# Designs tried in a protein design chat: VH-VL binders against q9h9l3. Part 6

Target 1, 176 residues: q9h9l3
Amino acid sequence: PRKMVAIDCEMVGTGPKGHVSSLARCSIVNYNGDVLYDEYILPPCHIVDYRTRWSGIRKQHMVNATPFKIARGQILKILTGKIVVGHAIHNDFKALQYFHPKSLTRDTSHIPPLNRKADCPENATMSLKHLTKKLLNRDIQVGKSGHSSVEDAQATMELYKLVEVEWEEHLARNPP

## First folded at step 1 (VH-VL)

Design A3l (framework fv_amlenetug)
Fold by ESMFold2-Fast, scan of step 1:
Structure A3l (fold): chain C 176 residues (1-176), chain A 119 residues (1-119), chain B 108 residues (1-108)
Amino acid sequence: as target 1 above (176 residues)
Amino acid sequence: EVQLLESGGGLVQTGGSLRLSCAASGFTFDSYAMTWVRQAPGKGLEWVSAISGYGGSTDYADSVKGRFTISRDNSQNTLYLQMNSLRAEDTAVYYCAKYRDSSGYFQHWGQGTLVTVSS
Amino acid sequence: EIVLTQSPGTLSLSPGERATLSCRASQSVYSSYLAWYQQKPGQAPRLLIYGASDRATGIPDRFSGSGSGTDFTLTISRLEPEDFAVYYCQQYGDSPWTFGQGTKVEIK
């Protein structure tokens, strides 16, 4: 459906000791996996720790990066009013400094039927990489220079589609 | 000035567990990512695991995934490697090293600690 | 993963000679993120070069690095007795980080 998107963000460390996670890249895909948004984002604070091994973000990516305030506006225009799918999505929303309604949020790290299909404990928080390999027989986050947020967003949407009918029915009976 | 000192190595039986420590001094520990690199006797260098400055992100070589866990205690300036389900091929000198994550090269290494896994 | 292949495996030379060590990557190394290390028996590796061509702090100017893409070279312009050691290249352009198998520079 046209009302559903998947998101994945990459964060870098800012603030004292690099302890603050600040948005540095965001990718959004539609239901069919087509890219709607994919930009490097310049944090308003000094980057202390690029976390490059995981984020794939390097200093050169900041040269043409979209300033945070502008990127945030663009991203929120895409997310507002849509069902947003993500993995551990609360981290993405925190980095965006945004509150998305729980009724329109789908977190693939907290969907018991999905873990069950992967032969994992229903209450465990499984990584996106593990679920994608187990259920889609596809390797993601296989190195270039860190994770690809586009690849991660696409995998997240595909994972959600495996349980969409069952989970939407559950949510209709048990509104968040 | 910059010092990294590994400890915790020793002889362990296959299937056993061992925890390595790396004590850091002479730099702001939590401003740097840390890594473990190993070297089997008479062989070359192999990257094992990495952890971000505050410990929120970790990565592992395929050969150790599910068996090894990297962690750090920034209040004690100490890096750890918990090694479980040890195999003979894990026998190596284990080095810790620091890097700024945008650089990925290692100017400062510890002296290494030998882990010997035998039957 | 990027596989780094070093050649030759062993290089036998005398002090005063030029040493040329090759490191070839199975695919292009992003941004020339390639480092070289020297290792002597019983010691930890010592960083010589990073970013393919930048000398690390305290490294003599007889050591130089060059290359980009898949082909990289470490050159020691005039071997000193202390330079006989094993040399490793390492790429940090892609995860996982990988090392070459090493080139031994030996006397005679």
Scores: ipSAE 0.006, ipTM 0.482, lowest interface PAE 13.4, mean pLDDT 87

Design A4 (framework fv_amlenetug)
Fold by ESMFold2-Fast, scan of step 1:
Structure A4 (fold): chain C 176 residues (1-176), chain A 119 residues (1-119), chain B 108 residues (1-108)
Amino acid sequence: as target 1 above (176 residues)
Amino acid sequence: EVQLLESGGGLVQTGGSLRLSCAASGFTFSNYAMTWVRQAPGKGLEWVSAISYSGDYTDYADSVKGRFTISRDNSQNTLYLQMNSLRAEDTAVYYCAKDSGWYEYFDYWGQGTLVTVSS
Amino acid sequence: EIVLTQSPGTLSLSPGERATLSCRASQSVSDNYLAWYQQKPGQAPRLLIYGASTRATGIPDRFSGSGSGTDFTLTISRLEPEDFAVYYCQQYYSSPETFGQGTKVEIK
C-alpha cells in the first residue's frame, strides 16, 4: 500500500487587520505518529496578529523560523505521492497554497463512519477535540497557550486508523 | 518521456480572445503545478501564470491579471490559458512549462505556440 | 519584484574557450532559489541548473553554477559548438518569478 502521513498547520494573521491567514507552523507525522517534519515558518508578509491563543505561535518562534518559500518546498516533498490525512485539511492546503489529489486525501472531519463511532450525525462536521475525546478518551488542545500541531497531527492519524479498513474499502468502491 | 504540446495560437485582432491548450504526457499531470511563460519576438522570457495541481489556486503576472484565466483538466491531462482583451504587447510565443515538484523552476517546456495580436 | 540583470549582453567566444555569465539580483535571492536555462534559436528553453549550483539531469559537467545572495554565475568550462545559445537566469524566491534579459553566447 501507498505510504500515509498526517499533517496539521498553524496560521497567523497578516495583511489588513490581520485578516489573511498565513502559514506559521507545520507538523507532519508518519503512520506510527513519529514526527517527520515540525518547523516554525516565517510568512513573507508582516505578522499583524499572532493569534497565539489558538495557534500557539509567539514572536520568539519567528526568530529562527524557516522562510515560507523554503518550508513549502520541504513540505510538498514529503506530501507528494502519499496519502495525506488531516482534519478540515482544506485549511492546511490553502495556507500552503497547495492542492493534494482528492484520491490521496483523507479528511477526518468528513468521514461518516468516524462520526457514527462517536455517536454523532454522520454528515456533521465535528471538531478534532470532540472526536479525540469521544473515541480515544484523550484531551487535546488543553490550556491557554494555543494548540500543538504535533499533538493534533498525531490525534488525527490515530482517529483515521480507527476507520482505515472500512473507509479505504468505501473509497475503492466509491472513488472521490 | 515527458512531453508538453501547445496549440491554439494564431493571429487575432486587438481586443479579441484566444484559448491556448497544452497536452501533457509522460508524467502524472495531476501531481504538478503548471505554468505559462511567454517570449515576445526577439525578447526575453516573462512568467505569465501558474496553476496548482487541481486548479484550486492560480496566480497571474500583473500585466495579464483580469484578462487571462489559467485552468486545467486533469482527466484529459490538459492545461489551458484563456486570453481575453488582447493587446499588441501580448504578441509572443507562449510556452507551457512543468513546475518542479519542489519549487517554481521549470524542468520541462513545450515547443511553444505563437500568438500575434494586430490591429 | 526582483529584477535580474545579466551581463554581458553578448559574449563572443571561440570553441574551447571558457564562458562566464553573470546574473545580478536587485535584492537577495535567499537559499539560492536561482535557475539557469539554455535556449537555442527556434527552440524552447532547457533547464541547466537549479538551486544556483545543481545540474539538471543529463546536463554535461562542463556547465556549473555558483554564487549566492545577489551575485550568481554560470560557467561553461570549455565551449562546444552546441553551447552557442542564449542563456537566462530565473529566480523563484519571490513572486512573481522573474527572468534575466539573457546573455547571448555567439561564435567569434
Scores: ipSAE 0.005, ipTM 0.466, lowest interface PAE 16.6, mean pLDDT 87
Fold by OpenDDE, second read of step 2:
Structure A4 (fold): chain C 176 residues (1-176), chain A 119 residues (1-119), chain B 108 residues (1-108)
Amino acid sequence: as target 1 above (176 residues)
Amino acid sequence: EVQLLESGGGLVQTGGSLRLSCAASGFTFSNYAMTWVRQAPGKGLEWVSAISYSGDYTDYADSVKGRFTISRDNSQNTLYLQMNSLRAEDTAVYYCAKDSGWYEYFDYWGQGTLVTVSS
Amino acid sequence: EIVLTQSPGTLSLSPGERATLSCRASQSVSDNYLAWYQQKPGQAPRLLIYGASTRATGIPDRFSGSGSGTDFTLTISRLEPEDFAVYYCQQYYSSPETFGQGTKVEIK
């Protein structure tokens, strides 16, 4: 049995127009939902848009934030060799400038059995918030203070666990 | 389904003004930066202006700076482009483009609205 | 600004043939912040590729992007009739965002 973790990241806007999403927070939880990593991260470029109502990131969070290069090293050390679960996880990997092996990646936004369980079209892309409400009867990403990456990572792991056996059997028969 | 619908284009004399609108639907408008891109007849694409998700930040191409103003009303899911002191070289189809949400590429475009500036 | 130069200007091919389009940047486009768009006559551009090599949602697998640094390529493995259009590359590494001048893929 392979060790599993779930990851969620929050991004701020950098670049000349603030349109580039840069990692500003990363949370990683284990199979049981225990927090393994939760750090604010300082992008290498000037932050133009904190996207606070979405990201939950504020200027004060960046005062003692971990520099990106250091954080990236810490995160990659945690992820290496593990099955990594996330929602629309490609975006998280992009922000990390790192891509985990596909065979060891589980994206809860593209798990047909999970969508079926939620009475959604199998091939549709559903939000984490929607799936969490439908399948876990829990509200996440509420309010106007932004998302909690820890909460989102935990929800992502719990969603995956609902279909873990079925999905892993499917993947064993149909490796990516 | 994501939809972007531009309006407000038309014929205007040199030195005149126009206000373009873009009605957005099918996504959380307030979470995305929006961009105007234009295309002169028979020519390529040119970035014109962009606005952050909240409207707090705006940027302009040098060719339109000081003359054009980009804005948005998130309560109405609408993007605007106020164009003043129009010139012949501003003649183009103006497209409303949705930012990807991660980077400055555009995953959805409107059908555009034609602006013709004549002397 | 980063200038993108596409080649050839016009590519005349028949359905079923392989199309190779080039986009060259005046300076390095880091992190492969390069996108490709398709535009048919009278229509708005449509996103094909982002991140130099990632297909957008709904884009057929006959479209592929490759390259890094200053040299990028869009490949259509087997042209379909609906693929005859103008193709633009765009960098989003630095401001201002810039587009190539376009390559027209026309039917021979």
Scores: ipSAE 0.011, ipTM 0.555, lowest interface PAE 9.3, mean pLDDT 91

Design A4a (framework fv_amlenetug)
Fold by ESMFold2-Fast, scan of step 1:
Structure A4a (fold): chain C 176 residues (1-176), chain A 119 residues (1-119), chain B 108 residues (1-108)
Amino acid sequence: as target 1 above (176 residues)
Amino acid sequence: EVQLLESGGGLVQTGGSLRLSCAASGFTFSNYAMTWVRQAPGKGLEWVSAISYSGDYTDYADSVKGRFTISRDNSQNTLYLQMNSLRAEDTAVYYCAKRGYSYGWFDPWGQGTLVTVSS
Amino acid sequence: EIVLTQSPGTLSLSPGERATLSCRASQSVSDNYLAWYQQKPGQAPRLLIYGASTRATGIPDRFSGSGSGTDFTLTISRLEPEDFAVYYCQQYYSSPETFGQGTKVEIK
């Protein structure tokens, strides 16, 4: 069987009025929640808005940040050939300028059985915070100082594990 | 293979200036953030300053802010620390070190260069 | 700033004994962004452990790191003569990066 990892990225605002989302941190954990990668990443464009309340990114983190091109190469080496779990993962892949095969992608914001277990409408897009509280009885993204992408990646993996057997069987019978 | 070599240390009077250099070899210098760490005689380690791989972002310890300027020349694989308005408490061995990306741990370190500030 | 407090200040032991060094942070060091360094007289510091528990390249397996949050430990399972040195912990979670005051491991 294939290795599985979970990913969560933090983005900052670049471009006009800070409206472009650029990668500024990436965390990757293995099946057991151990950290495989966690780096601050310096966008190639000038940062207009750190979005600190959500990202947790401050100017101090950019001093030691990995260049985008180098970080992207490191991240892609970890993701290639693995099942990658994320929440609204298309945003992470877009920030990475990366295309991961749909057959190896698991998006916890689009798994109907997971919403069903949380007593939410099957086709609704629920936040990671809500699903984690409802299904794992755990509060994440607490406070106003920004999110921890490590915490978010770990929570995402645990959420997927709740439906893993059922969902992998579904995908085997109904390939994407 | 991977080496950092500091130079420019010496004896300087209070209020004077000094520029330290750190020559890097054996790795792609332009891909890594760099730092300066100092150690006063018989004392522990104190982080002084850091600079991003591009040179666009810098950070300083409060004790040196406004007096020291960190810079780099990626074409020459050299890191600099310009020290102005030197004080007796700036007396220390100054090390340059390569930073491990966002992990921030330091490896390798240079051999250090002694700066002595006297009145 | 995060203050790191190391204890004991001095540890007097004989070769072959186990050394246990403590590093306590004034605030949680999230993501285990803690490193340990060894420094011998007249030499630059040498990285031993990063990420609280990952040994740096070339570091013997008698050195191990553990802990999380505010409490971290460096263990040397069986002291060799070359291990008598000063040891520093360092956090790189929050700016400014800070070091502990050091623990001196000396021959009894």
Scores: ipSAE 0.064, ipTM 0.659, lowest interface PAE 6.1, mean pLDDT 90
Fold by OpenDDE, second read of step 2:
Structure A4a (fold): chain C 176 residues (1-176), chain A 119 residues (1-119), chain B 108 residues (1-108)
Amino acid sequence: as target 1 above (176 residues)
Amino acid sequence: EVQLLESGGGLVQTGGSLRLSCAASGFTFSNYAMTWVRQAPGKGLEWVSAISYSGDYTDYADSVKGRFTISRDNSQNTLYLQMNSLRAEDTAVYYCAKRGYSYGWFDPWGQGTLVTVSS
Amino acid sequence: EIVLTQSPGTLSLSPGERATLSCRASQSVSDNYLAWYQQKPGQAPRLLIYGASTRATGIPDRFSGSGSGTDFTLTISRLEPEDFAVYYCQQYYSSPETFGQGTKVEIK
């Protein structure tokens, strides 16, 4: 199978004021959008803010959540050796306390041809929601129930596929 | 000019092993994924294996999985295919090909090297 | 896997005539990740079209690709003597990457 995957993570707030972003859900899909991983994850510290409006995470999701240390191992095993696609993916890697090789990373929030295709400034940082609507004519992150990391990962992969040929050629000529 | 030259083909007995090489020139080899495609005599094309730019990713057709190993030496601009436990149905001309991008079309192709597996 | 079925198996035409080759996929090939190759006897395949409709460098404009979803077509507007060969379609949307069984364009 293709070793290109898309990742999206949801975070909750931990720490004294809930300002620390801790991994609470991670979804990984393959090139075709099939789910390879989708787990709720238990942070090592007490959750102060579930950020449910955005994260979709509720207290009930943490009852049987996978401990962070275990989940991290599982996720890293999946990501190793693959091209990893994400949107503002540095946040996901930060939450994972892991950074994938730059040469194997694709961030759809920093692909000028993608923005150009969406009639946006090439150097602007556009939201996943906006790009998905503009380029895929699909609504994501609707309602007040929070985000679906599976949906977001799938959308991210689909967006990247729109510019894959051009962008991969660019990277081949300009290796990071 | 981009060129690919396969070598290492020949006659081998069933159950035997063979190692193919593909020498690349005319482009930055380390910047491109590579692939092996084979063609049995009088038959069509069959994708065999692929390897990423740095070699960190490899993929195989089900028909060769567990028996073949693709690798590359970017310092030597060479692609390899180690073929073990060869079968009669592995008889084919083996082509190396440069990928257009990570998971794309093939261009250019080498001229191929013939592998014949006899019982 | 995605199975590509080409038709016809053999196409007998004369120089100057129009050739239309079909490639049908068992399921949708999204993003037009479809390529066409030409192969002459004793030679390696040569890329003609990628992305379903983009001509490779150096390919004459008499070759054109079209289609989407499950149905793709390679058209040779006016056959030249050197165009008589076997043509293969290939999808690279889904793993494993697969080829059609080929269409032979032969001289009538």
Scores: ipSAE 0.006, ipTM 0.540, lowest interface PAE 10.8, mean pLDDT 91

Design A4b (framework fv_amlenetug)
Fold by OpenDDE, second read of step 2:
Structure A4b (fold): chain C 176 residues (1-176), chain A 120 residues (1-120), chain B 108 residues (1-108)
Amino acid sequence: as target 1 above (176 residues)
Amino acid sequence: EVQLLESGGGLVQTGGSLRLSCAASGFTFSNYAMTWVRQAPGKGLEWVSAISYSGDYTDYADSVKGRFTISRDNSQNTLYLQMNSLRAEDTAVYYCAKGLYYKSSWFDYWGQGTLVTVSS
Amino acid sequence: EIVLTQSPGTLSLSPGERATLSCRASQSVSDNYLAWYQQKPGQAPRLLIYGASTRATGIPDRFSGSGSGTDFTLTISRLEPEDFAVYYCQQYYSSPETFGQGTKVEIK
């Protein structure tokens, strides 16, 4: 099977005033959009701000959440050796306290051909929601219930597939 | 100038083995997926096998799966195709073709091909 | 696997005429991951079109590709003497990658 997955994480606020972003949910899908991983994750520190309007995370989701250390191990096992696709993926990796090889990373927030296709400035950072609407004619992150990391991961993969051939050619000419 | 040069073709008996090579130059070989495509005499093109830039991913047509093995030596800029348990229907000109970064996709450069003849 | 069927099998035309070649897929080829190749006798194939409609480097503008889903077309607006050859379509959307059986464009 193809060694490509897409990842999306939701974070809550911990630490003083809730300014520290801690992993609270992680979703991973394969090339076809099938869910490989989707778990609520319990941060090691007390949650100060669930950021529900954005994260979709609520207190009840943490009752049986997987401890961070365990979840991290599970996630890294899935990601190892894969091409990992994400949107603003540096945030996800930061929350995971993990650094994936740059040569195996694809960030849809930094793919000029993708922006061009969406009639956006090539060097601008566009939101996943905007790109998904423009290029896939699909609405994500709607309502007040917060984001779905599975939905976002699937959208990210679909967006990347639109420019996969062109971008992989570019990367071959300009390896990271 | 991109160049792909196949070698190793020849006459072999049914059930025999043969190893093809493709020497690449004129581009950063280790950055690109490579593919083998074959063409039986007077027939069309058939995709055979592909390998990613690093060799960590390989794929095969059902017709050759379990018998053929694709590999590469990026330090030598060389692509290989080990062919075992050869059959008469494997008779063809074998082309090596340059793909994209991760997967083969479409092929912008081809070698001249090397003829493999399997006799029964 | 995705089966590509090309038509016609043979196209007999004169220089200066328009050539229209068809490639039909047994199922949808998403993202227009469809390529066209030209092959002359005793030579390796040459890439003409990729992404269904993008001309490869150095390919004359008389060659054009169109189509989506299951139906794709290669058009040669005005045939030149050097254009008489066999043409193949190829999908690279899903494994295994597959080729059409080819269309021979010959001199009438």
Scores: ipSAE 0.021, ipTM 0.622, lowest interface PAE 4.6, mean pLDDT 92
Fold by ESMFold2-Fast, scan of step 1:
Structure A4b (fold): chain C 176 residues (1-176), chain A 120 residues (1-120), chain B 108 residues (1-108)
Amino acid sequence: as target 1 above (176 residues)
Amino acid sequence: EVQLLESGGGLVQTGGSLRLSCAASGFTFSNYAMTWVRQAPGKGLEWVSAISYSGDYTDYADSVKGRFTISRDNSQNTLYLQMNSLRAEDTAVYYCAKGLYYKSSWFDYWGQGTLVTVSS
Amino acid sequence: EIVLTQSPGTLSLSPGERATLSCRASQSVSDNYLAWYQQKPGQAPRLLIYGASTRATGIPDRFSGSGSGTDFTLTISRLEPEDFAVYYCQQYYSSPETFGQGTKVEIK
């Protein structure tokens, strides 16, 4: 079948009071967890709030950052035609101003069998950190200096692999 | 033909100030990150400062933070380095260097350098 | 900051000989974000290699770069008279960008 990648993005606050989420980093890994893309991205609007506690983004990262328009083109070339795995991936696609076909999208925050394996309610939206600890016995997003989008993308791919066979069979019989 | 021409170097007393300029031509200056790299007499290369293509983001070596300010004027195709509170150890040839389309990264073109001598 | 250590400090060779220059990083330089520059006395540095192994435009094929992680090498397969110069490696993976201390390639 189609090749599969996992994505995780970091956003900073732009616009009034920093309420708009703008893409500031994107990491993409392949099925085996190898990094295909990892760049800091310069938003087209002035950054009001770096949200460093969660994003890990600081002013210094913006000097060598790829402008949004160029980064978007590079990222879309990698994503197009592939099965894309993410956690709450609608936020990443919104930040990328991108539409990816639902039939090729896998969101680990909305896979009932994955929640079931973690002893969580099937329809609840569980955090990536919680699912990774429960199912992979791994701690991610540790500390106060921000998240690693590479680490998050890798964890997301590994989580999907736990339910891949079951979920792909379900999707074949119940197309989105 | 890409050209970078530095100017503004000279002899200055410790504690003094100096402003370096770099005039760029042969490329769309406003699309590229720019950097200053210095070289003390008989020594190696030391990265000093970088500025994004828009001028909104800057970075500095720890040795110059708080004393040097990098800036650019995209309408004049000119890069600047304002140097304050100069010390003897700031004595060096200062090179202007062109980064990539959006990143400072590697430097594909360099100016000929301008000598700054700081003495007491 | 990432510290780059070049070795040897000086290479004394004759034209026609092979030069091998080493650059070692204090921590991994991911994505091969490493460049090599040549500098002759009284001149600005000239870019030779970027991305650890990609030759810059106009650079002769006798110059080649290799390596990954923490160990990188610049090779000049057959030294020409104009190749006697100081060579610097530079990483651009982690801010601040840092240069090695240089390797001088001099005539025996």
Scores: ipSAE 0.000, ipTM 0.511, lowest interface PAE 13.0, mean pLDDT 87

